Miniprotein binders against Catabolic L-serine/threonine dehydratase (CHA1). Designs and how they scored, part 7

Target 1, 359 residues: Catabolic L-serine/threonine dehydratase (CHA1), of Saccharomyces cerevisiae (p25379)
Amino acid sequence: SIVYNKTPLLRQFFPGKASAQFFLKYECLQPSGSFKSRGIGNLIMKSAIRIQKDGKRSPQVFASSGGNAGFAAATACQRLSLPCTVVVPTATKKRMVDKIRNTGAQVIVSGAYWKEADTFLKTNVMNKIDSQVIEPIYVHPFDNPDIWEGHSSMIDEIVQDLKSQHISVNKVKGIVCSVGGGGLYNGIIQGLERYGLADRIPIVGVETNGCHVFNTSLKIGQPVQFKKITSIATSLGTAVISNQTFEYARKYNTRSVVIEDKDVIETCLKYTHQFNMVIEPACGAALHLGYNTKILENALGSKLAADDIVIIIACGGSSNTIKDLEEALDSMRKKDTPVIEVADNFIFPEKNIVNLKSA

## First folded at step 3 (miniprotein)

Design J3a (from hbJ with H63L E67W H70F K71L E74Y)
Fold by ESMFold2-Fast, scan of step 3:
Structure J3a (fold): chain B 359 residues (1-359), chain A 81 residues (1-81)
Amino acid sequence: as target 1 above (359 residues)
Amino acid sequence: MDPEVQKRIDEFRKRVEEVWKKAQELFDKGNTEEAMKILEDLYHEIMKFYEETGDSRFLDIALEVMWRIFLLRYEAMRKSQ
């Protein structure tokens, strides 16, 4: 694909005695450094093709994220030679602004938070284009069916790679992924649906304490909105999940795990030193379950045998440096408050309603 | 997953590169209409399989072909000015 790469599915040996076979889907190797290349690339390409076929206007891409979504949009536009404007909040690190600008995208700094930047994009940027000549492609960070469809391509690759490695998909006991707004989770479900595996392979969705909207929504039994996000895993820091994410979690075997920021940062640094790959906190959250199999087993509700396979989505991300992670960890330690691992695990048992959405 | 579906996906991926090479040769020789037609024919063939199977890999391949048509149309427009 022009906008995303086929990424490896490789056996990962976590330090210590493994109770299961771990495989990582290396989404950190995408052109933008994260899985977002798949979904956002699909949205942009599909939209641009539609606009071109209509023939009345030229496509231009607009996004309001200083994080992985904005960088994925800018990277896709660089590869497709499309004009791109990204509005980022005032607090966005210079490093991220520079990364986005280096793709050729225009970066406008406005707003205290994502919602203010997004409002500025819609009311002051997109509203000012010549609508006779330009048709805008608006890129949401996660909540769009074309984004989920694009992410679902990783399951096609996982199934193919297992087959080429002579591994039965029946050995897969779970897929672990980080959950922010749920775009990644939605894509995984859609991919599994395509292979008839969505009711068989449980997904363990991981969040950090302070941005665990998914966990809370599932516990309460209805979507909720957080008034404040307190986690340092900013890539997971959305106030709401997509409605589709809640619906999928109700329909399929979904498990939810919440872990502490300190544990995630320690995992990111450990992973960087052991595997020579810098990962951000959102990615570290999922990888933490590879380092701590007891949390994973608790979430799955069963012990893992040595020949069981667990796939972890190494979702990537480029919003932090090793220095950022070290500074965050130091800050946590100086607060003189012990941080304890919190794993809230629950199972969604409505497997019998798989056909209700088609009725 | 049906082995026939996987075989078809592999065949289409190979054909995209073969048809793209042929389309570029036609375009370079000034046969723009024929270059676009062979890509459009391939796109419609792939989309038929997407509609029948629901397998997004067919859609992915089809969108690659349509993007290449987009590029050729844009280049043709530029040259005609």
Scores: ipSAE 0.011, ipTM 0.527, lowest interface PAE 9.3, mean pLDDT 85

Design J3b (from hbJ with D60L H63F E64I E67L H70Y K71E E74I)
Fold by ESMFold2-Fast, scan of step 3:
Structure J3b (fold): chain B 359 residues (1-359), chain A 81 residues (1-81)
Amino acid sequence: as target 1 above (359 residues)
Amino acid sequence: MDPEVQKRIDEFRKRVEEVWKKAQELFDKGNTEEAMKILEDLYHEIMKFYEETGDSRFLLIAFIVMLRIYELRIEAMRKSQ
């Protein structure tokens, strides 16, 4: 694919007595540095092909994210030679703005939070295009079926690579992935469905404490919205998960693990020191289970045999900066930050009765 | 919170910026090995405090130093081409 790469599936030897065989899917090697190249690239490519075949209008891409999603959209547009406009919140760091601009994308800074930036994109940018000449391609950070379809391609590669190594898929006892909005998780489920494996292979979804919307939604038994995101893992910092994520988790064998920020940072440093690869906290959350097999076994509800296989998605990411880490450090050091109980930090999202049909 | 731990965290934060500035000056003058050494020495000193205290704030500071070491390694590789 022009918008994403086939990435390696490679053995990872974690220190200590091995209770299972770990394989990492190296999504950090994607063109945008994260798995988002697959899904966002798929959305953009499929939409652009449809628009081009119709021949009435020219495609232009619009995204609202200063993080991995915005960079993935800009990178895909650079590769496809498509005009791209990204609206980012005012707090977005210069490094991310420059990184996105360096692809050739236009960056507009507006709004205090993602929702305000997204509203500005829709109301002040997309609503003002010449609709006779331009057909817009809107890129959500995670909540779109074409995005999930694109992410599902990693399962095709995993199945093929296991076959190439003469390894039976029956040996796979779990797939570990980080969960923000759930786009990655949705793609994994859809890929497994394609091979008849979704009912057999459990998925362990990992979040950090302070952005664990998925875990809280599952415990409450309905989707919730967090009022405040307090975790250092900003790439997982969505206030909501997709409705599809909640439905898949109820239908299939899904386990949920929440890791403390301290443990995730320990894992990031440990991994970098041992394997010479810098990883952001969101990626470190999933990798933490490779270092701590008892957490993994508890999540799975069973002990792992030495010849069992666990696949961890090394999801990548480029949203972290030195300034972001320094700001997170400052927040951790203050100890003045109010202790927010989980029960006080969520609301049930209000459904707009008019929004029954997306148009 | 141990007051001595808090004081050391504040001291390391300041020293990371001071050592980084010195490392960049050394690197710009062609003293790449010395630039790397002072950053690596700082990294190991911070990590020792992390191992003794278990305080994740030392881990974050060490991570910043490590990112800067990688930045200089990439630039050194570019220069050799």
Scores: ipSAE 0.000, ipTM 0.157, lowest interface PAE 17.8, mean pLDDT 83

Design a1 (from t7i with E14T T16V E18I D26E R29E A30L E33L E40R)
Fold by ESMFold2-Fast, scan of step 3:
Structure a1 (fold): chain B 359 residues (1-359), chain A 92 residues (1-92)
Amino acid sequence: as target 1 above (359 residues)
Amino acid sequence: SVKIEIRVETDGRTYVFIIEVDSPEELRELIELILRFLERLGAKEVEIRVRAESPEEARELARLIKELMEKMGFKDVEIRWEGNRVTIRARK
């Protein structure tokens, strides 16, 4: 595909491990440096093809993210030769603004947080296009069926690669992925459904403490909204998950794990030193389970045998440098006062009557 | 609308549930769901703060909440009133 790469599925030997066979799906090797190339690329490409076939208007792409989603949209547009405008919040790092601009995309800085940047995009940018000439393609960071469909392509590749290596898919005992808004998780489920594996292979969704909306929603049995995101893993920092994510988690065998920021940063740095690959905290959260199989086994509810396979999605990301991670860890270590347990503050966003059966 | 805040310190964390509802039936379902979640965490004491639009509404909501907590096994339910605000403490 023009907008995403087939990525390797490779055996990963974590130091001190012998009980299970870990494979990483190397989404960090995507054109944008993250799995988002698949989903966002799919949305943009499908929409552009439809618009161009219709022939009445020209496509233009609009996104509101200073993180991995905005960079994925800009990268896809560069590859497809499409005009791209990305609105980013005022706090967006210069490095990310420069990365997006270097693709050829227009970057507008507006809003204190994502919702304000998104409102500006819709109200002051998209609302002012010539609707007779231009048909806009709006890119949400995660909540769109075409995005989930694009992400599902990684399961096609995983199944193909296992078959090519003469490995039975029945040996796969779990897939580990990081969860922010749930777009990646939705794609994995859809891919598994296509192969009749969704009821068979459990998914372990990983979050960091302070942005664990998925974990909290699953424990309560009701979608919730966090008032504040306090985790360093900003790419996981959504206040809500998609409705589809909650529905899939209710239907299929889904497990949830929450990791502390300090442990995640240490894992990112450890992985960089041991495997010469820089990963951001969101990616490090999933990889942490490869280093800590007892946490994984507890989540799965079963012990792993030597011939069992666990696939970890190395989701990638470009939000942090090694220096950023080192500075963050140093700051945590210099605190004189112990870190107070982060309060789980949440809101029920829905006011309608909800009939849920709880265990 | 009515705002209810449920605050519990358990399992080393503080859980804050904020519920804004327009009907007593909706409130009943949400409170029951939250109480079941808190039981899974091993919570022994729960504090619920209610802010209604009137003292009369606050009294009706407090009665509903007390009944539900008692059905869930919470005992020693204490209610404190101040205008349209009510604080309910229950221990298991």
Scores: ipSAE 0.000, ipTM 0.306, lowest interface PAE 11.7, mean pLDDT 83

Design a10 (from t7i with E18F E20V R29E A30W E33L R36E)
Fold by ESMFold2-Fast, scan of step 3:
Structure a10 (fold): chain B 359 residues (1-359), chain A 92 residues (1-92)
Amino acid sequence: as target 1 above (359 residues)
Amino acid sequence: SVKIEIRVETDGREYTFFIVVDSPEDLREWIELILEFLEELGAKEVEIRVRAESPEEARELARLIKELMEKMGFKDVEIRWEGNRVTIRARK
């Protein structure tokens, strides 16, 4: 595909006594450096083709994310020669702004948080286009069926690669993926559904403490919205999950794990030193379960045998440099971290289930 | 922690609440919140369906909801239960 790569599925040997065979799906090798090339690329390509066939308007792409989603949209637009505007929050790192601008995309800095940047995009940018000449392609960072469909292509490749290695899919005892808004999780479920595997292969969704909206939603029994995101894993720092993510988690065998930021950063640095690959905290959260099989076994509710296979999605991302991770770890060791109780940090969102209180 | 599913039908619209309760007082607070929501909607005819983890919990929840709905001015409050499922219908 022009917008995403087939990525390898490779055996990963974690240090220590391994209880299972780990395979990583190397989504960090995507054109944008993350799995988001699949889903966002699919949305953009399908929309652009439809608009071009209609012939009445020209496609233009609009996204609101200073992270991996914005970079994936800009990268896809660069490859498809489509105009692209990305609105990013004011706290977005200069490095990420530069990466997005270097694709040729227009970057506008506005809003303190993603929701404010997204509102600005819709009310001040998209609302001002000539809708008779331009048909906008709005790119949500995770919440769109075409995005989930694109991510589901990952499972096609995993099934194909297992078969080509003469490995039975029946040996797969779990898929580990990081969860922000749930777009990746939704795609994995849809891919598994296509192969009749969704009821058989459990998914372990991993979040970091301070952005664990998925875990909290599952524990409360309804989708919730976090008021503040306090985790260093900014790529997982969405205030809500998609409605579909909650519905899939209720229907299928889904497990939830929350890991502390300090442990995740240590894992990222360890992985970089051992395997010469820089990974951001969101990716490190999933990889942490490869280093710590007891956490994985507890999540699965069973011991792993030596011939069992666990697939970890190395989801990628470019939010942090090694220096950023080292500085964050040093800061955590020297400063007291404020504790925010979960009960004080969420509300019920208007769009998911009835919002009983407006704040 | 006890998980309770509450489904509410009013004016042809269906609302679903999944609540997690740690105490009877917490449960009461959740039920009062849901009833306040129904009052804001101006609901004149409501159907509340409850699925609890046990028949005893379902009966206790049904009694509480009926009491609160009557207190809010709903008339003809009817309760039907079967196992751990309870349906409450009320009109005002």
Scores: ipSAE 0.000, ipTM 0.145, lowest interface PAE 18.2, mean pLDDT 83

Design a11 (from t7i with E14T T16V E18V E20T R29E A30L E33L)
Fold by ESMFold2-Fast, scan of step 3:
Formats: C-alpha cells, structure tokens, sequence
Structure a11 (fold): chain B 359 residues (1-359), chain A 92 residues (1-92)
C-alpha cells in the first residue's frame, strides 16, 4: 500500500530474560512513525478512490488532532496528493504543528482541548466548504470501521511472518498493545477474527495512570468518560474509548494493565539507550511488559514457558522528544499522584462482566 | 444540586470521583458502580463526602450510601454530620 508499509516482526531480547520469546511488530517504522498510517491511510485511500471514481466532486481531507492521528492523516495526504486541513488545540507544541505543516497540510489552531478543536473543524471549516465541488473525508483519531480495517492488516503480516519462519500461531500466548481510544485494539481483534484466533489469543491492553479510560470502563462494567487526562502519554489521552472496543473486550479474552508515568518514562529512555530507537510514552507502556514479565504473567493468569511467544506492538509515535522525557522524569518527585475525575453521565449497556487484572 | 466526592488510595494511586448531579435518581446506580470499581481495585478503606441542598437530603443520601457499602461487605461504617454535609468512612 502507498500509505503504509509492511513492517518487520523481529525477536526482541530484553535484558535479564531467559524465558518466553518476545517479538515486536515494528509499527514505529510506518511513514508517519506510528501504526496510525495503516488505519487512517486506509480510510483516506478508500474514500478518495470512491470520490474520484464518482467524478462529481473532489476529495479533501479534514482531521482534528495535533498528535499522531493528525500527522498520519497529513502524511497519507502528502503521499496521495490530497488537500489536507488539520485543526489542533491551542496547547499543541510548535514542533508538532511544524511537523504537520511540513507535509503540505494546512494547520489551524483552535480550541482548548480536542473536542473544541473537532467542533471548530466541523462547524467553522467543513461547514463552509462548497459541498457541490468538494466531498469531505473526515478523519476521526480512532473511531471508524475503515480505520480498524486498516489496522487489522498488521495481523495478516504477523501470521504470514510466523508461517515464513515455520512458527505455529499456537505458540502465541498473548499480544500486548497500548490502548487509547481503542482503534488499534479493534484492528487487532478484527485481524484475529479473520484467522479464527480471536477466542484463543488473549490481548493485554496497556494504559498509563491518568488516561486509563479502558481499564476503568471494563472494571465498572460500562463506558466512562474522564473529565481530565493527567498522564504524560498524551497519545493515549482520549476521554472515551470506542463502543466497539468495549464490546470486543466483553466478548474476547482481554486483560487490562495500568502502569505509572515514571515507569513508562524510564522504559522509554532505557529502550532508547539499549536499542537506539526513540519511542514515545504510549509505545513505552506496551514495551514495559517485555522488561517486566511478572506484570505480563499476572495479566495473563499463567507463567510463560521458554518456547511461548508474546507479540508486542511497538506502536510508535512522535508526541515527545528525549528532552521532554528527561525533563518530566526530573520533576516526577514533586508531582502529586494523578487524580482521576470521572464524568457523572454514565451510560448503562447490557452487562457482561470482564475479568480484569491490574499490575 | 448534590456534590459527592469519593476518595480512595489503592495500588499506589489516588482516585477521586467528583460527581455533581441535579437529579438524585441516578445517584444510587452511579455510586454502586464506583464502589464496585473500588472493590475490584482492592480498596479496603473508602471516604465519601456529600454536600446536599438540605440536611434532610444529606441524611437520606447517607442512609443510601451506608446501605450500599454494607451490602458490599464494609463492616466499619462511620458517619459524621454537619448540616447539609456528611462524611462517610468505611472499612472492610
């Protein structure tokens, strides 16, 4: 595909481990630096092809994210030569604005947080287009079936790479992925469903303390909304998960792990020093379980054997620099424990209890 | 409106649920869900602070909360009152 790469599935040897075989799916090697190239690229490409085939209007892409999703949309548009407008909140760092603008995308700064930026995009930008000439392609950061379909392609590659190495998928005892809004998780489930593996391979979803909407929703038994995100892992910082994510977690063998920002930052810096790869906190959260197999075993409910395989999605991202991480670590001793403020408007769907295990 | 603050420290984390409701009909269900969540986290001690619009409303809410906490296995439920404010502390 023009908008995303086939990425390698490679053995990762974590220090001090003489047990289970870890494989990383290197989504950090995508054109946008994250797995989002797959899903967002798929949405944009499929929509653009349909619009161009119809021939009545021209496609234009609209996104509201100053993070990895906005950059993935802009990168896909650069590759497809499509007009792209990204609306970002006022607190978005100049580095991210410049990064998006360098693809050729237009960047508009508006709103105090994502929801206000998204509202501005819909009411002040998309609502003003000439709808007879332009057909808009709206890119949500995670909540769209074409996005999940695009992400599911990584399972095709994982299955094929294991087969090429004469490794049975029966050896895979778990897949570890970071969870923000759940788009990545949804794609992994859909990929596993395609191969009849969704009811056999458990998924361990990892969040950080202060943005653990997934963990909280599953433990309460209904979707919740956080009023404030307090974690350094801003790319996981969504107020809600998709409804599909909650439904999949209820149906399949899903485990949830929450780790502290300090541990994540230390993992990011350690990984950078040991493997010469810069990773952001969201990616570091998943990789932390490779360094700390007791947390992983507790989540899975069983000990791992030497020939067991665990796949970690190295999801990538560019939200933080090494300097940002070092500065955050230096200030951690004076930071108060994050306070989680939950919105008071719960919705109450049909109850199925999902067993969760916390680290 | 009624304001409720539920505070617990467990597993190295501090959870503070700040709830403001204009209608108290959803309050029982919401508190029950939060208490179940805290139980799953292994919380053995929970503090709930309620600020109601009247002393009568505060007493009714304290009665409801005590009933729910006892149903969930909390043995030592201590209630302290001050007009339209009530603080409930419970232990397993």
Amino acid sequence: as target 1 above (359 residues)
Amino acid sequence: SVKIEIRVETDGRTYVFVITVDSPEDLRELIELILRFLEELGAKEVEIRVRAESPEEARELARLIKELMEKMGFKDVEIRWEGNRVTIRARK
Scores: ipSAE 0.000, ipTM 0.345, lowest interface PAE 11.5, mean pLDDT 84

Design a2 (from t7i with E14K T16I E18Y D26E A30E E33F R36E E40K)
Fold by ESMFold2-Fast, scan of step 3:
Structure a2 (fold): chain B 359 residues (1-359), chain A 92 residues (1-92)
Amino acid sequence: as target 1 above (359 residues)
Amino acid sequence: SVKIEIRVETDGRKYIFYIEVDSPEELRREIEFILEFLEKLGAKEVEIRVRAESPEEARELARLIKELMEKMGFKDVEIRWEGNRVTIRARK
């Protein structure tokens, strides 16, 4: 595909005695540096083809993200020769703004956080286009069926690669992925459904402490919205998860793990040292379970045998440099044990509240 | 308004919940929610601090909170009150 790459599925040997066979799906090798190339690329390509075939208006792409989603949208537009406008929050690092601009996309800086940037995009940019000439393609960072469909393509590749290596899918005891808004998780579920594996292969969703909306929603039994995101893993820093993510987690065998920022940063630096690849905290959160198989086994509820296979989605990302990670770790080492303010930090979204206890 | 602080430490993590409520119904809902969450986390010891508008209100809220904690399986519930402030410590 023009908008995303087939990525390798390769054995990863973590240091120490191996309790299972780990394979990484190398989504960090996507054109945008993350798995987002699949889903966002699919949304853009499908929408652009439909608009161009209709012939009445010209497609233009609009996104609101200073992170991996915005960069994925800009990268796809560069490849498809489509006009692209990305609105990013004021705290977005210059490096990310420059990366997005270098694709040819227009970047507008507005809003203190994603919701304000998104509101600006809709009210001050998209609402002012000439709707008779331009048909907008709006790119949400995760919450769109075409995005999930695009991400599901990684399961097609995983199944094909296992088959080509003469490895039975029956050996796969789990898939580990990081969860922000849940777009990646939704795509994995949809891919597994396509192969009749969704009821068989458990997914371990990993979050960092301070952006663990998924974990909190599952434990409480209804979707919640965080008031503030305090984790360093900014690419996981959404205030809500997709409603579909919550429904899939209820339906299928899903496990949830929350890891402290300090442990995640240490894992990122360890991985960089041992494997010469820089990964952002969101990716490090998933990889942490490869280094710490006891956490993984506890999440799965069973011990892993030496011939069991665990697939970790190396989701990628380009938000952090090694220097950023080192500075973050130094800062954390000077602080006392963190205090978690769970009840003060979330609200129930009024539109779609489902209380399992009252039902 | 009634101000409530719930403290718990489980699996090496400290949780503090700050709640401000304007009705007994809202209080019941918020406390039940938090206690259910803590039960799912496997918390065995919880401390709740309440600051009410009056000593009478503090006493009534302490009774309500104790009932909810007992319903959730906390057997050792200790209550200490001082004016319009009450501290409840419960163990499972």
Scores: ipSAE 0.000, ipTM 0.167, lowest interface PAE 16.9, mean pLDDT 83

Design a3 (from t7i with E14T T16V R29E A30L E33I F37L E40R)
Fold by ESMFold2-Fast, scan of step 3:
Formats: sequence, C-alpha cells, structure tokens
Structure a3 (fold): chain B 359 residues (1-359), chain A 92 residues (1-92)
Amino acid sequence: as target 1 above (359 residues)
Amino acid sequence: SVKIEIRVETDGRTYVFEIEVDSPEDLRELIEIILRLLERLGAKEVEIRVRAESPEEARELARLIKELMEKMGFKDVEIRWEGNRVTIRARK
C-alpha cells in the first residue's frame, strides 16, 4: 500500500535465559515510523476515494496531534497528494513541528493540551472551510473504526508470515502491545476475529504508571477518565480509552500490565545499545516484557515453554531522542512518584448499582 | 452537594478519586460505591475526605464508611472531625 508498508515478523533473542520464542512485528519501519501509518492511512485513503468518487467536493485532511498520529496523517497526505492541516498544542516540541511541516502539511500551534487543540481545529479551522467545495476528513488519534480496520492488517501479515515459516498459529501464546487510547488493541482484536483466533490468543496490554487508564478501567469495571497524565510515555497519554477497547477487553482474554517510567526508559536505552534501534517509551513498554519474562508469565497466569511463541508489537514512534531519554532518567532519580487523579463523573454501571442495593 | 475524595495506595501506586453528588438518594448507595472501588483496586492504605452540607451528614457518612472499611479487614481506622469535613485513614 502507498500509505503503509508490510513490515517483517522476526525472531528476537533477548539477553539471558529464554523462556519462549519471541517475534517482533516491526511497526517502527512504517513510513511515519509507527503502526499509525496503517490505521490513519486507511481512514484517509478510504475517505479520499469516497469523496473523489462522489466528485462534488475535494478532500482535505484535518488532524489534532503533535505526536505520532499527527505525523502519520501528514505522511499519508504527502503520499496521497492531499492538503493537510495539523493543529498541535503549544508544548509540542519544535522537532515534531518541523517533521510534520516537512511533509508539506500546514501546522497551527494552539491550545495547552490535546482537547484545546482539537477544539480549535473544529471551531476555528474546519468550521471556516468552504463546505461547498471542500469535504473535510477529520483524523482522531485512535477512535475511529477505519483506523482500527487499518491496524488489523498487521494480523493478516503475522498469520501469513507464520504460515510461510511453517509455524502453526496454535503455538502463539500471547500478543503484547502498548495501550494508549486502544486503537492498536482494537485493530489486533479485529484481525484475530477475522481468523477465528480472538477467543484463543490472549493479548497483554502494556501501559506506564501515570497514563494507565486502561488498567484502572479494567480494575474498576468501567471506563474512567484521568484528570492529568504524569507519565513520560506521552504517546500513551490519553485521558480515556475508546468504548470499544473496554468492550473488547470484557469479551476476550485480555491482560493488563503497568510498568514504571524508569524501567521503560532503561529498556529503551538497553534496546538501543543491544539492537541499534532507537525506540520511544511507548514502544519500550511492550519490549520490556521480552526482557522480563516473569512479568509476562504473571500476566498470562502460566509458565511459558521454550517452544511457545509470543509476539510483541514494536509499535515505533518518534516522540523522544536518546538524549531526551538519558535526561529523563537522570531527572527521575531526583523526583517524587506521580499521583493519579480520576475525574469526578465516576459512577458504576446501572446494573451494578441495582445489585449493590439488592445484596 | 456532598464531595468525597478517596486516596488509595496499593502496590506502590497512588490513586485519587473525586466524587460529587448533588442529591445522594441513599447514603448507603454512595458507601457501596466506595466499598466496591476499594475492593477492585486492592487497597492497602486508604484516606477518605468527606465534605458534606452539614456536620450531621458528615458524621453519618463517616460512621458508615468506617463500618465498611472494618468489614474489609482494614485495621487502625482513624477518624478526624472538623465541622462538615471528616478525614478517615485506614491501613490493611
């Protein structure tokens, strides 16, 4: 595809005594440097084709993200020759603004955080287009069915690659992926559903302490909203997960792991030194389970045999440089542990309230 | 309205929940919500701060919360009062 690459599925040998066979799905090799090329690319391509077929208006792409999602949207638009406008929060690093602008996209800096940037995009940019001539394609960072569908294509490739190596999918004992808003997780589930594997292959969703909305929602039994994100893994830093993510996690065999920022940064630096690949904290969170098999086994609830296969999604991303990671690690040795604040609109589902009164 | 702040410490992580109820239908229902939350998080150390509309309401809420925490196996349950504000601290 013009908007995303088929990426390799390769055996990864982590240092120390191996308890299982690890394979990485190298999403870091996507055109935008992350798995987001699949989902965001799919949304943009499908929308543009529909609009162009209708022939009445021209497509233009609008996104609000200074991170991997904004860069993925801009990269897809560059490849498809589509106009692209990205609104980014004021704290967005110059390096990311420059990367996005270098694709040819227009970048507008507005808002203290994502929600304010997104509101500005909708009220001050998209509301002012000539709706007679332009049909907007709005790109959410994760919460859209076409995005999940695009991400699901990685499962097609994984199944094909295992077949080509004469490896049975029955040997796969788990898939490890990082969870922010849940778009990647949703895509993995949908891909597994297509092959009848969703009820069999457990997914281990990994978050960092300070942005672990998924873990907290699963523990409480309802979606929650964090008031503030305090983790260095900004690519995972969303206040909420998609409703679909919570529903899938209830339906299927999903496990949740929360890792400390310090451990994730150490993993990122270790991976860079051992494998000559720079990875950001969100990607390092998933890879941490390859280095620490006991955490993975505890999450799965069982010991892994030497012939068992675990697939880790090396999701990629470009949020941090090696220097950023080293500075963050030094800083952490001197700072207090973050406190997680949950929004005041927290309530239990109606059926649980009925049960509490009845019990 | 009644405002409740719940600070939970479990396995090295600290969570803070703020709950605001304009017209609690049943004080017991609000307490049951707290109980379920603490159980699901596997709480080991808990601090609950209550700001009610009256001292009498705060006193009743604190009594019910203390009883539930004791049923959950929390020890060293401490209650501190100041007007319509109550702070409850407990450790498991």
Scores: ipSAE 0.084, ipTM 0.604, lowest interface PAE 6.7, mean pLDDT 85

Design a4 (from t7i with E14T T16I E18W R29D A30M E33W F37Y)
Fold by ESMFold2-Fast, scan of step 3:
Structure a4 (fold): chain B 359 residues (1-359), chain A 92 residues (1-92)
Amino acid sequence: as target 1 above (359 residues)
Amino acid sequence: SVKIEIRVETDGRTYIFWIEVDSPEDLRDMIEWILRYLEELGAKEVEIRVRAESPEEARELARLIKELMEKMGFKDVEIRWEGNRVTIRARK
């Protein structure tokens, strides 16, 4: 595909005693540096083909993320020769703005938060297009069926690569992936459904403390909305998960793990040192379970045999530099980090809670 | 409308939830969600204070809340009535 690459599925040898065979799906090698190339690329490509066949209007792409999703949209547009406008919040790092602009996309800086940037995109940019000439393609960071479909192509490749190596899928005891809004998780489930594996292979969804909306929603038994995101893993920092993510987690064998920012940063730096690959905290969260198999075994509810296979999605991303991670770790070591109580930090979006307060 | 306050003390911390709803059905769902959250926190004692529109409504709400607390593993549920006010206390 023009918009995404087939990525390797490679054996990863974590230091220490091997309790299982780890394989990484190297989504960090995608054109945009993350798995987002698959899903966002699929949405853009399918929409553009449909619009071009209709012949009445020209496609133009609009996104409101300054993170991996915005960069994936811009990268796909560069490859497809489509006009692209990305609106990013005012706090977006210059490095990310420059990366997006370098694809040829227009970048507009507006809004204090993602929701304000998205509102600006819809009311001040998309609302001003000539709707007789341009048909807009709106790119959500994760919540769209075509995005999930695109991500599901990852499973096709995993199944093919295992078969090519004469490895039975029956040896796969789990897939580990990071969960923000759940787009990646949804794609993995849909891919597994296609091969009749969704009821057999458990998924371990990993979040960091301070953006663990998925874990909290599962524990409460209802989707919740976080008021504030406090984790360094900004790529996981969505206030809500997709409704489909919650439904899939109830239907299939899904496990949820929350790890601390300090442990994630240490894993990112360790991985960079040992394997010469820079990974952002969201990616490091999933990889942490490869370094700490007891956490993985506890999540799965069973010990792993030496010939069992666990696949970790190395989801990629560009949110942090090594220097950013080192500075964050130093700050955490110099002082105790206050913990925000979950009771003080969420509301129920489907029910009206007048006030939720810790005293 | 029904106004309800849930007060929980665990590990030296106090959690207070303020809820205002127009129907007993909405209240049931909301109390159940909060009790599940408190269960995950390891709360051993829960005190729920309710102000209803009538004494009869207060009694119906007390029955519903007691049922939900017992379902969530709380035992020794004590209920006190004062007109249209009810205080419910439970322990694990």
Scores: ipSAE 0.000, ipTM 0.211, lowest interface PAE 15.1, mean pLDDT 83

